# Designs tried in a protein design chat: VHH binders against Isthmin-1 (ism1). Part 23

Target 1, 164 residues: Isthmin-1 (ism1), of Danio rerio (Zebrafish) (Brachydanio rerio) (q5ege1r286to449)
Amino acid sequence: LFGVDTDSCERWMNCKSEFLKKYMSKVATDLPSCPCFYPTEVAYSTADVHDANTKRNFRWKDASGPKEKLEIYKPTARYCIRSMLTLESTTLAAQHCCYDDSMKLITRGKGAGTPNLISTEFSADLHYKVDILPWIICKGDWSRYNHARPPNNGQKCAENPQDE
Short names: E, the ipSAE of ESMFold2; O, the ipSAE of OpenDDE; V2, 0.75 times the mean of E and O plus 0.25 times the DockQ between their complexes.

## First folded at step 10 (VHH; framework vhh_brivekimig_d4)

Design y05 (from x06 with E107T; at its last look DockQ between E and O 0.87; V2 from the best seeds 0.78)
Fold by OpenDDE, look of step 10:
Structure y05 (fold): chain B 164 residues (1-164), chain A 122 residues (1-122)
Amino acid sequence: as target 1 above (164 residues)
Amino acid sequence: EVQLVESGGGVVQPGGSLRLSCAASGFTFSSYAMSWVRQAPGKGPEWVSAISESGSYTYYADSVKGRFTISRDNSKNTLYLQMNSLRPEDTALYYCAKDMSEFFYDTEFDYSSQGTLVTVSS
């Protein structure tokens, strides 16, 4: 995909696509901040949460099911959630937040959620290619991946874990 | 083999309307999100609009919001783009696309179809 003579992960990280640049800028303003604690309501249905930064309400759904393969992609996370698309969404992105066994937001490290540029509600296939495949290309190097896709902590939650 | 055949292009005056169609074959159409991409003379490709598998979710570039409407008929394996209030800057070759991942990577868009030409001119 990225050639044989170059580190494909590095190439992905340094992508200079003009579309991507503009899209990611829109994603930053379009998505809600991660709640500091796992909204337990999502375990039963969905949770409506007011986002102070955007001054809008967002609906969240649980993303901790077997299909998410948290043991592989978020090995220190116990729970994850994604924001749902709305008619007001200007992108196809979804916020992705992950939490430890104490239901506290993981703000950094290999277990931290990162914004999905493509919501699974829109296309599972495109989500895989845009959000998951780069992780695979980087051979699970979360440090490099998170550099390109920083975890969200818009609510200024406590750093978790303390040393990562 | 994946085949996408666009139609409906033509010459129209500013403020006019056109409806593009894309006939898809060679894959399970209803299992994939579909998109429209356009390329204007001297410009790179632009992701114009997208629609989810079921049609429940749509995406539009800022340049076409409020004027273009994407839709699909999975029973006919056909994608549509209703274009209203056309402007000269909408002049381009329009392509339907199954995969849009190239826009998120530093790779060239794969023009696997011939496209349909839309010309907006007075």
Scores: ipSAE 0.883, ipTM 0.939, lowest interface PAE 0.5, mean pLDDT 94
Fold by ESMFold2, look of step 10:
Structure y05 (fold): chain B 164 residues (1-164), chain A 122 residues (1-122)
Amino acid sequence: as target 1 above (164 residues)
Amino acid sequence: EVQLVESGGGVVQPGGSLRLSCAASGFTFSSYAMSWVRQAPGKGPEWVSAISESGSYTYYADSVKGRFTISRDNSKNTLYLQMNSLRPEDTALYYCAKDMSEFFYDTEFDYSSQGTLVTVSS
């Protein structure tokens, strides 16, 4: 419940929490960049991928199952992965990457993955309140949501989808 | 009715240790991540530490990492904070909390309990 003149999505996008600003800055330096191609071994187990930017190895797990509801939240994605928490993590965040039917990273648009500020490994409930509820508050407007939570392309993967 | 009762605070010298407890009732304790929040005089609330439902994952503020250890016993509905190498700046009123999401929004922390006072001096 908000004031009569303010849009709930706009208020979320413009949140001025001092904690959140510091936390998101740590997330930006803590999380790995998305691999440019879906690592197929995650379909059976986990994948260990070196991240050049942070100079660390990260484990990834599949995030394509029915509980992810990709048809709702990432409608053009065929596969997604999520980075796993480690002892060296300074945040509770997880990188989230989504891929098209050709297994190429979706770098923008409605199917692009967006970082989770709270990993599902830590708490499904808190993840919902922090990462999912804002999408619902914004009525599924992926462009506004992605403005607040930009899809990762730190590896400079080929732009996808291309819009020429 | 949800109830959280903190205990274990007191006065301690710098470098000393304390163990805080939080007794929980009125909800399914094992279904929620839990956290410790502190408020020093004249400052806003600080999210000190958090622990996942099963206890497998933890979070610590940079100011306490390596000195404080959060734990839980789901069979006793109890949350703990072991505080070692205490410093004067750890002086605060300490609360346990069920809902950590307010730190990710422009909302105030819900003080539903009295907390337990930790004073580090002398």
Scores: ipSAE 0.604, ipTM 0.827, lowest interface PAE 1.6, mean pLDDT 87
ESMFold2 (binder alone), look of step 10: mean pLDDT 80; pTM 0.808

Design y06 (from x06 with E102Q; at its last look DockQ between E and O 0.77; V2 from the best seeds 0.77)
Fold by OpenDDE, look of step 10:
Structure y06 (fold): chain B 164 residues (1-164), chain A 122 residues (1-122)
Amino acid sequence: as target 1 above (164 residues)
Amino acid sequence: EVQLVESGGGVVQPGGSLRLSCAASGFTFSSYAMSWVRQAPGKGPEWVSAISESGSYTYYADSVKGRFTISRDNSKNTLYLQMNSLRPEDTALYYCAKDMSQFFYDEEFDYSSQGTLVTVSS
């Protein structure tokens, strides 16, 4: 299907299965937008945040723990959060947002969170295979990865960082 | 070796019900999310339903929401699919699956099991 010089990362980026296409469309409407600032409540428990775009309330949990290996996958992020699954969820996806030392949303670059197609609440194994493995296949090339999985900025937060 | 054995298929009239079972062995069943996949004649595989490791979270395709219920018994290493209000378009081979990652890649679904046939007709 692809040229002989196309690597595995390019094959992943260019995957156009009908399922994936439909799933991605549902993910876009199913997930909340990233808050512009780190909701500090998640440091103690979880945070309930109203999402204006979907007109629904979402619960967020901290995703900054050592198991997240932010030093590898999000090297410029200080904090990350994920939206939690609900009974109203139409997909298994979770929004993933990352923030700098000033608790401001990272909207681009290697530290920006990207939507998880599979929430870790559902399956850590499937999350790894669907969300993490492509990053590894792309050898940590965040530019290519983010092209296929664009960071969310539905709240039109200030661009961060300014230059990258 | 991972083994999945489906059962419970059969012939039913529209509006009828069936309950599918999947006996799993060769891996720690309770450590993996499980899914049901079906393939109708002349169509590609469809991800029908999924359930998390503990059963706390479930997923359903739009085509089966409100009619199908997925469940599991980790003590018996068994996955279930209760199918109510069956329709002719539900006619398919039904497979249980441990790994659904292929749906997110340009890869074919691995039909490692025989599946169980569900036929809905008048």
Scores: ipSAE 0.891, ipTM 0.945, lowest interface PAE 0.5, mean pLDDT 95
Fold by ESMFold2, look of step 10:
Structure y06 (fold): chain B 164 residues (1-164), chain A 122 residues (1-122)
Amino acid sequence: as target 1 above (164 residues)
Amino acid sequence: EVQLVESGGGVVQPGGSLRLSCAASGFTFSSYAMSWVRQAPGKGPEWVSAISESGSYTYYADSVKGRFTISRDNSKNTLYLQMNSLRPEDTALYYCAKDMSQFFYDEEFDYSSQGTLVTVSS
């Protein structure tokens, strides 16, 4: 995948793939902004949440279960959600949002969600290779990972955590 | 041993149609998302289309959207690409692929099969 361990994360962060650059640009347009508060109806089913910026409704699914391994990948998050793919999607991406114990969006830091370039609805294996493996390559350094895959705060939710 | 064998290529006139097939063996086909990749002469590989394990979700490159349709038959371990309204720019060697993660990195595409040639001539 990469050459040297000390440089592997940096190589990933600075990837020059023209496909990836174009794909990420489409992702930025295609995905909804994270809701500022955890939509509680996702605990029981999916939720239809209006996205003010695009003026469209998007469906969201809970992403908080044991399979998500939040204690490892999002250690300060209590709840997470992912946007669902639709027929109108122009990418295979899913927005990923994580929330603290008070159900407020985590906007930065180790508990913040980051966009998945490949939705788990499309392929769990490809999602792992494209979205999870880079986190492992960067040795769980969330600050470097988030530089390449910034957490979404398009709704300009209150900064959380404030102290970081 | 994992094998992917493409077929259905040929020579067609602009505006014509072809259907490509990919026979898969050596793995549980229904458990994997599948893709079509093409490479035009003297060009790099292009990710053309992808389909989820069940067939419920698809992806198309902008250059083919609306003209190409990906599908799969999990009972026959076969992936398909229906190509309509073909253009000279679609001329390429077409491959099916199990793993498309390489396009998300600075990596060379793993050509594990011979592909099937599509030629669209005026």
Scores: ipSAE 0.647, ipTM 0.843, lowest interface PAE 1.3, mean pLDDT 88
ESMFold2 (binder alone), look of step 10: mean pLDDT 79; pTM 0.793

Design y07 (from x06 with E108K; at its last look DockQ between E and O 0.82; V2 from the best seeds 0.80)
Fold by OpenDDE, look of step 10:
Structure y07 (fold): chain B 164 residues (1-164), chain A 122 residues (1-122)
Amino acid sequence: as target 1 above (164 residues)
Amino acid sequence: EVQLVESGGGVVQPGGSLRLSCAASGFTFSSYAMSWVRQAPGKGPEWVSAISESGSYTYYADSVKGRFTISRDNSKNTLYLQMNSLRPEDTALYYCAKDMSEFFYDEKFDYSSQGTLVTVSS
């Protein structure tokens, strides 16, 4: 996929495989929307949150630990969370949401979370290759990455940051 | 060297059952999620099912959900696929896979293993 003679990032962005298209469509319906505020319960356990869009309850866990390397991948985020897989999940995906110092959802920019096509609960290795490696290949160009993987704002939270 | 050897294929009538096995060697089996991929005549590869390292999480394509069950025995370095209520459209070469990253984006699959043939016909 990533040839040496072409822009590997552009190639990734413009990937139009039928499988990926169908999978991403399922991801869009399978995942919960990001809460507008960081659910503080995740700081010491997990948080159960009802998602109005899917009419289902989802469990969230904190994703702000050192292994997440937020200083690299989400440099303006203070907190991040991921939705957990359930028996009702039709994909292996996880919603990824990031928040600023005021615990407000980052809806755009380099600090915004984006859906993970592969949950770390399923495979850290595959998650890295499918979700993280493209970011690296794009040399941390969040604009291009977010174009291919738009941040979720299904709850219509306030735009944050205001200017970026 | 990574080696994957599939077995258990055969000829069955519609509604029948088969159990596939995949013997893995050359890597720490328990450290990787595993998948089954199939290739039907005249079609591209299809991601059939996947299972996490510990077996706690599974994935199934819509085409096989409710009929196929993926499992693993890490003590034996073996991956399994129980196939029930088989249909003619399940006819394919079945492969086990360690890495699905390339398939995920360009639907290419490395057929380094021989696979096992499943034929469903009256």
Scores: ipSAE 0.890, ipTM 0.944, lowest interface PAE 0.5, mean pLDDT 94
Fold by ESMFold2, look of step 10:
Structure y07 (fold): chain B 164 residues (1-164), chain A 122 residues (1-122)
Amino acid sequence: as target 1 above (164 residues)
Amino acid sequence: EVQLVESGGGVVQPGGSLRLSCAASGFTFSSYAMSWVRQAPGKGPEWVSAISESGSYTYYADSVKGRFTISRDNSKNTLYLQMNSLRPEDTALYYCAKDMSEFFYDEKFDYSSQGTLVTVSS
């Protein structure tokens, strides 16, 4: 027994949901790896990028606009992208990747992208409640958030930032 | 007041089909992703299926994929679940839902309606 009144962030981080555990396992196999460099054509349209690990092509769209509030949620990122849902998707998730001013993938730290368990293409409201609200409840503790939802570096891109 | 009213349940033999409906009122139906949740006797809630606002994207639990089809008619504020190849394991109370965020983390569901009972028995 640890008392009746627990920290909301701690409850979220130590979630025991069997549904969530299975869902996150499916997300790990369903989503493409982040490209090591920002695909610049997403600034104007979508980009089709081959994912070597899954041997599939995925479409990506820009996720850098004002509604993303990168200055709050990903403060060292200049650009971000999200993978688009496909008919082959087994989850509602989207890969989320963020890039620095040099267009290199941020692989760790406060600016690194993390998988969205609910794509904004499916539901902006559910995405907010499942992916954003926990961040807010945890007062923006990116270290704890990233532990629960590790930034993707399946392509083994160069570590960025190197010292922090 | 948000209201969700399920219908279309009944008793069928294994291999049979049923079509569930959910009539929605008290909110802008077309602005929300919608879900079906079921609760079998003695078990917790299961998120069966979901559909995006426009109907362009769907989600199915592994247990029902290929047998169930979710759809919606935004002009009639109605959500549907076509259930084919029914099995005894599909026996449950079925509910429609506007918000599944709590289920994601706690596997809890707010039962605001009575649901519709599906019984699959031989």
Scores: ipSAE 0.687, ipTM 0.856, lowest interface PAE 1.1, mean pLDDT 87
ESMFold2 (binder alone), look of step 10: mean pLDDT 79; pTM 0.800

Design y08 (from x06 with M100I E108G; at its last look DockQ between E and O 0.90; V2 from the best seeds 0.00; counts 0 for: unsure alone 64.9 < 65)
Fold by OpenDDE, look of step 10:
Structure y08 (fold): chain B 164 residues (1-164), chain A 122 residues (1-122)
Amino acid sequence: as target 1 above (164 residues)
Amino acid sequence: EVQLVESGGGVVQPGGSLRLSCAASGFTFSSYAMSWVRQAPGKGPEWVSAISESGSYTYYADSVKGRFTISRDNSKNTLYLQMNSLRPEDTALYYCAKDISEFFYDEGFDYSSQGTLVTVSS
């Protein structure tokens, strides 16, 4: 994917793709903000939540199952959720939010969710290549990854964890 | 070996319509999202449209929304692009793509197929 004569992670972080720039701008306006607390109804089905920032309703689904491999990618998270695609979506992105044992949003650090540019509802393969592979390329360096993909805290939830 | 063969291109007047097809082989077609990418003269590649494995979800670039419709027939391993209300700026080589992840990286698009030429002119 990337050359061996440079830091592939740095190359990813500093990507100057015009498409990516425009796409990420759309993602920022297209996605709902993370709820401050884990919506417990997702454990049984899905949760419908009104997003004040976009003035739209979004449906959320649980993303805490074994296939998510939270122990690897979000080692301090107990629960994660993703927003579902809608007919009004202008991108294929999904918001990704993760929560601690107290069901509080993780706003920073290695356990924080980050926006998925490709929803798993659309393509698991493309999601892997666009959202997961960069994490692997960065050798699990969440600091560098989160710099390029900042965790969402649009609801201005309490900082969590306090010390990172 | 993955093979993608585009067809349906041609010359059409502004406001006209074309329907592109892509015959896929060498992989499990129904297990992958598919896309259309186009390359206009003097411009870089543009991700035009995409459709999920089952066809439940679609994506369109702003430039083609409301005019183009992507669809697929998994039983025939075929991808389609219905293009209506064509404009001169739609003139391009159109490619069927199994993977468009390159658009999210600082890498060029892999033109592994021949493409089909669409020319919109009066």
Scores: ipSAE 0.898, ipTM 0.948, lowest interface PAE 0.5, mean pLDDT 95
Fold by ESMFold2, look of step 10:
Parts: structure tokens; sequence; C-alpha cells
Structure y08 (fold): chain B 164 residues (1-164), chain A 122 residues (1-122)
């Protein structure tokens, strides 16, 4: 286990595990790209969305409820979704996408979603240890966390937020 | 105190089958995803398979997918690995594990048990 100091964050950021490199490579090819707009069907059920890059359909589930603690982990996001595991999945990962109050994909910054290496469908406990704990030990430094776990924008959605 | 006891290993010829068991105690078994980890001579540990709390979701490393089947019986606090079509490359000490999060960090795997040895040779 990691501790909660800067040494632990640096160690996590600089991890060169052979296993992790291979797993992350599979995650990059296994997961769908985030839709550019929040698919409103997820507000009442799951949504099936075609992913142009992989040419596969994926099911998505809302990830905006109080258990997600968006006020802490994604403070500029209003809505989030998470892709669901399938029999075709080669990892336990789930794509995670977050949207602003205009339902547009947040592509960078503290509100952007980042891929979960362990889906909550598989194990909430392991998800916490693998995906949440590193964010906590880095003291919520989204810039460092997003460097290790880049927000997805494979659909080339408009940059959001925009800087000038 | 968490205790995990593996059994069912042995010597088999290539193409053979073995069924490994892991008896768990000292924790609420049904509340945790469980994994099998193996370590071949001269190599680091490999995460072989995992199963969710209820058994609804599984994971397999590419090297074993289609040949190995993980299962659990929460009423008996027991984890299983059915290994079919065994190859010499499957020779390793096999461990069951409650927590594999260390594989996602530069941390050594913490072996909490003795494991069970599987040897595949003609």
Amino acid sequence: as target 1 above (164 residues)
Amino acid sequence: EVQLVESGGGVVQPGGSLRLSCAASGFTFSSYAMSWVRQAPGKGPEWVSAISESGSYTYYADSVKGRFTISRDNSKNTLYLQMNSLRPEDTALYYCAKDISEFFYDEGFDYSSQGTLVTVSS
C-alpha cells in the first residue's frame, strides 16, 4: 500500500511495473471513446452507444449519483458516465467521462473523467485502491493524476474548458 | 487474522488437468474479489485470474484464457481454479490472494500463504 505523502505520489507517478505497462496498453485499446455529449438516456436507464474508433457498441451507465462524490473528485462536472464490462473485455477497466452543465464533455482539468483501471462492477474495494487512492495520496493534484491517467478524447470533441 | 490455504497442486503431463482449491478464513470471504497469482521459477509474480464477490465477473490473463476457469463457493469460503490443457509454461507455485492492488504499483506482492506447486512435465 501507498502512504499519503509526496513520496508516495512520486512513486505512483513514476511506476514502471511491467504488469502495469501491459495492462495500460490493453486498457487503451479495450475502452470506448467518450461521447462528446452526455447521452441523456443514461439518466433513466443504460445507453447503447456506437464507438466509431473500435466499431463496437458499448453500454454506458450513469455515474453522477451521490456515491460518486463528484463535489470532491470531479468538482466542475455535473454529469458523468461509466462504460460497462462486457464478455469481450480484456481488462477489468471502465471508461469514465464527465460533462459540464451544458452536457459537453470536459476534456481537461479537474472535472475531466479518467479511465478506471478497475470497474466498480467488478470490485468497489479494488477500484478504490487502484483508482481513487492514488488521487488521494497525490492530494487531489489533478494535473499529475491526469498525466498518468489521461482523460479520453478519442472522438476529438471540442476542447473544454477553453483557455485564452 | 486472514488465512488462505491452497491445495490441489501436483505433477501432471502436458495436456492434463488439475483443480486448485483455496480455503479462506479470518475475514468475510463473500465481501471480497479474489485472485489467483502464480510465480514460475526465476520469474516475478503473475496475476492469473480474478473473480468478483458474487462470481458474476471474471478476469483471465491472456496466457490462460480459455484453459483455466476461476470459481468460488461463498458458502464454503473456498476459491477454485480449474486448469485444463496444461502446458510446461504453467509450472509455478500458485497462490490465492485477497488483494492484488500491489500489481498496480511498484510494490512487491505480499505472499500471505505457502501456495501449491503445479509441475507440468512429461
Scores: ipSAE 0.710, ipTM 0.873, lowest interface PAE 1.0, mean pLDDT 88
ESMFold2 (binder alone), look of step 10: mean pLDDT 79; pTM 0.792

## First folded at step 11 (VHH; framework vhh_brivekimig_d4)

Design k01 (from y03 with E102Q E108K; at its last look DockQ between E and O 0.91; V2 from the best seeds 0.81)
Fold by OpenDDE, look of step 11:
Parts: sequence; C-alpha cells; structure tokens
Structure k01 (fold): chain B 164 residues (1-164), chain A 122 residues (1-122)
Amino acid sequence: as target 1 above (164 residues)
Amino acid sequence: EVQLVESGGGVVQPGGSLRLSCAASGFTFSSYAMSWVRQAPGKGPEWVSAISESGSYTYYADSVKGRFTISRDNSKNTLYLQMNSLRPEDTALYYCTKDMSQFFYDEKFDYSSQGTLVTVSS
C-alpha cells in the first residue's frame, strides 16, 4: 500500500487527502458517543441508546466475537460494541467502543476502541483496508494509530485505565 | 482478471436523466461493495456513491444526494447509477470500482477501466 522505503505508518498518519479530512469531519458529527458502560442488552440482541450529543437514537451491536480478534487488536478489552448504520447516516462509519472486564469504557491505550470509517455492515473488506490495515502498517503501535484515530469519550466517562 | 465495463453515458441537457451501468467480471461480484467514482475536467476524482454487497446500505456524496440512486443486480453482475436532475457540474467520466480504499490514503485512484462519459450541457 505504501512504499517500503518510507515509514508507511507515518505517511498514513499524515495523510493530506481532502476527502479524508471532510469525511472525518462528517464522521465526528455522524457517530454517537460511546456509552460509559457496556450495554448488556447487546449480549442477547441489539441495544437502542439515545445519544445526547447528537440528539439521536443509535442501535448498538456486540463486537466481541472471535472474528474481532480482540486479543490482537484490543488486547486489554473484554467487550466491544459498534454502532449500527441507519438511514440517517451521512457516512459509512461506525462508532467502536471497548470495555474492560468491569464493563467500563476504555478511554485510552491499546484496548480503546476507535471510530471505524467503514462499518463492517457495509463492507468487511473495505473495513479491513481502511480501518485494520493501518493498524497493521503501524505494526500495532496503538499510540500512533490512536493519534490519527482518537478513541471516543464524548460522554466524558472516567479515564480508563488511569495510569496509561 | 477483474474487469469493469461502464456504459450509459452520453450528452444530456440540464435537468435530464441518464442511467449508467457497470458490467463486472473476473471476481465474485456479490461479495464486494461497489462504488461509482467520477472525474470532472480539471478536478480530482470524487466518490459519488456506494452500495453494500446485498444492497442494504447505500452512500451518496452530498453533491448528488436526492438526485442519484445506486443499485445492483447480483444475478447479472451489474451495478447501476440512476442520475436524475442532472447539472452541468455532473459532467465527468464515471467509473465503477470495487475498491475505494485509496480515497482514505495518499493514493491515486486506479483508473483501470475506461469509464463512461457524462456530459450535461445546454
């Protein structure tokens, strides 16, 4: 994807695409904030949650299954959820939130969820290329990845973990 | 080999309509989200619209919302773009693609197909 003679991760982080800039701006307004606690309803089905920031209702689904490979991509997360696309969505993005074993939002660090620019509902392949591949390109450097894709804490949940 | 062949372009007056088609071969069409991209003279490529594998989800650029409709027929390996209320600014070469990842990177759009020309002029 990127040249081998340069830091591909750095290139990704410093992408100057106007489309990306505009898209990211839309994503910021399009996505719900992460709940401070894991909505346990998603363990059985989906959960509808009102987002105070956008003043809209969003549906969430569990994203903790084996296919998510949390042990690799979110090693300190026990649970993760994604927001579902709606007819009102202006982007193809999905909010991604991860939680510890106490079902508290991870707000920073290697276990923190980050917005997916492409929802898996739309395309697993494109999601991989746009959201997962950069993580791989950055060789799992979550610090650099999260700099480009900051975890959401729109509800101003308690920092977790405290020492990271 | 992946092949995408666009058709349906032409010359129309402002307010007119066109329907573009994209015939896909060389890959499992139903397994990929598909997109329309256009390039106007002197401008960079623009992501116009996209549709999920099953067609359940669609995406539209703000510039075409309410005017364009993307659809697909997986049984025919064909992608469509219904364009209504066409405007001069819609004049462009239109391409279909199964990979839009380059828009999210500092990568150039891969114009692997010929595209189909849409000209909106009075």
Scores: ipSAE 0.897, ipTM 0.948, lowest interface PAE 0.5, mean pLDDT 95
Fold by ESMFold2, look of step 11:
Structure k01 (fold): chain B 164 residues (1-164), chain A 122 residues (1-122)
Amino acid sequence: as target 1 above (164 residues)
Amino acid sequence: EVQLVESGGGVVQPGGSLRLSCAASGFTFSSYAMSWVRQAPGKGPEWVSAISESGSYTYYADSVKGRFTISRDNSKNTLYLQMNSLRPEDTALYYCTKDMSQFFYDEKFDYSSQGTLVTVSS
């Protein structure tokens, strides 16, 4: 991935790829904001939610199953969701939102969801290489990872956890 | 081993159309998202388009959206790119690839194929 003569996590965080810079800008403007509460309908099907900030409708699906490995990647989260790709999508990205036992959005810290640059709907393998592998390269340092992939709180949900 | 063979390139006038094909072998084609990448001499690679494993989802660079259409036929292990309304700036070597993760990192793009040349001039 990166040269052996420097910290691989820092090299990833400081990536200067022209493609990535443009792609991240599109992701930041095109993804929906996370709902403040876990939409319990996703436990049985998908949920359709209007996103006021983008003026678009988005469909969400559950992302809490065993393959998500929440105990490793989002250790304080009980539930997570991902936005689904649509014909209106301008990137391959998916918004990723995680929730505590009270079904409230985790807005910061080790359990907070972070946007996926590659939706699992598009390619699980590419998602792993682009979204998961950097977390591993950073040795599970969620604060460095979240700096590069900030948790979404565009709806200005109540801070959670409050005493971080 | 993995082989990707592009074809369908050529010389075409501005406004013309061309269809590229990519024949895949040596791997399970239907298990991979596929991409088209292009590179003009002396310039960096550009990710042109991508398509999911089943073909249900596609991606296009802004420079080609509305003019190019990616498709795949998993029964024939073949990836396609229909290019319409071609412009001189579309002139490049075109490659197909099963791995576009390199665009998300600060590393040189390694091609697994020879590419097919598209020249748009008159």
Scores: ipSAE 0.669, ipTM 0.852, lowest interface PAE 1.2, mean pLDDT 88
ESMFold2 (binder alone), look of step 11: mean pLDDT 81; pTM 0.816

Design k02 (from y03 with M100I E108K; at its last look DockQ between E and O 0.69; V2 from the best seeds 0.78)
Fold by ESMFold2, look of step 11:
Structure k02 (fold): chain B 164 residues (1-164), chain A 122 residues (1-122)
Amino acid sequence: as target 1 above (164 residues)
Amino acid sequence: EVQLVESGGGVVQPGGSLRLSCAASGFTFSSYAMSWVRQAPGKGPEWVSAISESGSYTYYADSVKGRFTISRDNSKNTLYLQMNSLRPEDTALYYCTKDISEFFYDEKFDYSSQGTLVTVSS
């Protein structure tokens, strides 16, 4: 699965710019932790969920629809959600969480959600170029992508088996 | 042909204010998130601020938060940066862009315009 694209992928995924380090550190502290179970309200409306770590309420929106292309980007996930931007946001990022058939958080593997550095609410085009294109350039190597963008499990939810 | 023309720079004293403008043409301005980037002498580019297509969401670097305000007027195809409480470290060439994506990974910026120079000095 590796070759000429591996060199381009390495540069893209492993850029150690001072900006990216600082930005990702803010993302890690600014975003809510993923709920351990899919909040079923998002199927009909948004869900308002308290996040204990940040002591803030966050609104979540379903991210499971056809335009998410879960069969490509999150092949073992059945449901996903994204946190919505607020006026209090200090980054443009959105938390991204994905869930299995039992509505339990997928904590690692090819179906796990990973933080979006750019929320689709801010710019779908920029989100694609910053969050999606690197995954495509790396030919869908979820392990490498997750290394750069670790799935959130700040609530210490029950962990999935490896390779799920 | 995409064109972005920055203006409004000048020489100001510390604590002063300036408003930068960026006139856009050759693309549908209202369909793009826009950013300001600056480059101080001897330093690499810095992503200063960004604003969503409608203006509903903004981003500011920590170095300017609380002092700078980004805005846009989609009817005039114009992006703005209001800079207040200016400091000597704000001295730089300022550029606008419709695509900040390459900056995230290598901190590089493809300069397609001259920018507008801001000098903060006594």
Scores: ipSAE 0.721, ipTM 0.880, lowest interface PAE 1.0, mean pLDDT 86
Fold by OpenDDE, look of step 11:
Structure k02 (fold): chain B 164 residues (1-164), chain A 122 residues (1-122)
Amino acid sequence: as target 1 above (164 residues)
Amino acid sequence: EVQLVESGGGVVQPGGSLRLSCAASGFTFSSYAMSWVRQAPGKGPEWVSAISESGSYTYYADSVKGRFTISRDNSKNTLYLQMNSLRPEDTALYYCTKDISEFFYDEKFDYSSQGTLVTVSS
């Protein structure tokens, strides 16, 4: 995707695409904030949660299954959830939130969820190319990845972990 | 080999309508989200619309919302774009694609097909 003669991760981080800038702006207003605690209802079905920031209701689904490969991409996360697309969505993005074994939101670090610009509901293939491949390109450098895709803490949850 | 063949373009007056088609072959069409991308003269490519594998989810650029409708027939391996209330600024070459990831990178859009020309003029 990127040339081998340059730092592809750096190029991705410093992408100057006008589309991306506009899209990211829309994503910021389109997505719900992460709940501070894992909504346990998602373990059995989906959970509807009112988002105070957007003043809309969002449905969440569990994203902790084997296909998510949390051991690789979110090694300190025990649970993850994604927001579901709605008819009111202006983007194809999904909020992605991850939680520790105490079901507390991970707000930073290698286990923190980050917004998916392409929801897996829309396309697993595009999700991989747009959201996962950059992580791979950055060789799992979560610090650089999270700089470009900051974890959401719109509810101002307690920092977790505290020392990272 | 992946092949995408666009058709349905033409010349229309402002306010007119056109329906574009994209015939897909060389891959499992029903397994991919599909998109329409257009390039106007002197402008970069614009991601116009997208539709999920099953058609359950759609995406539209703000510039075409309420006027364009994307659909697909997986049994025919065909993607459609119904364009209503056409405007001069809709004049462009229209391409169908199964990959719009380039819009999220500093990469050029891969125009692997010929596209179909839509011209809106009085």
Scores: ipSAE 0.908, ipTM 0.954, lowest interface PAE 0.5, mean pLDDT 95
ESMFold2 (binder alone), look of step 11: mean pLDDT 81; pTM 0.817

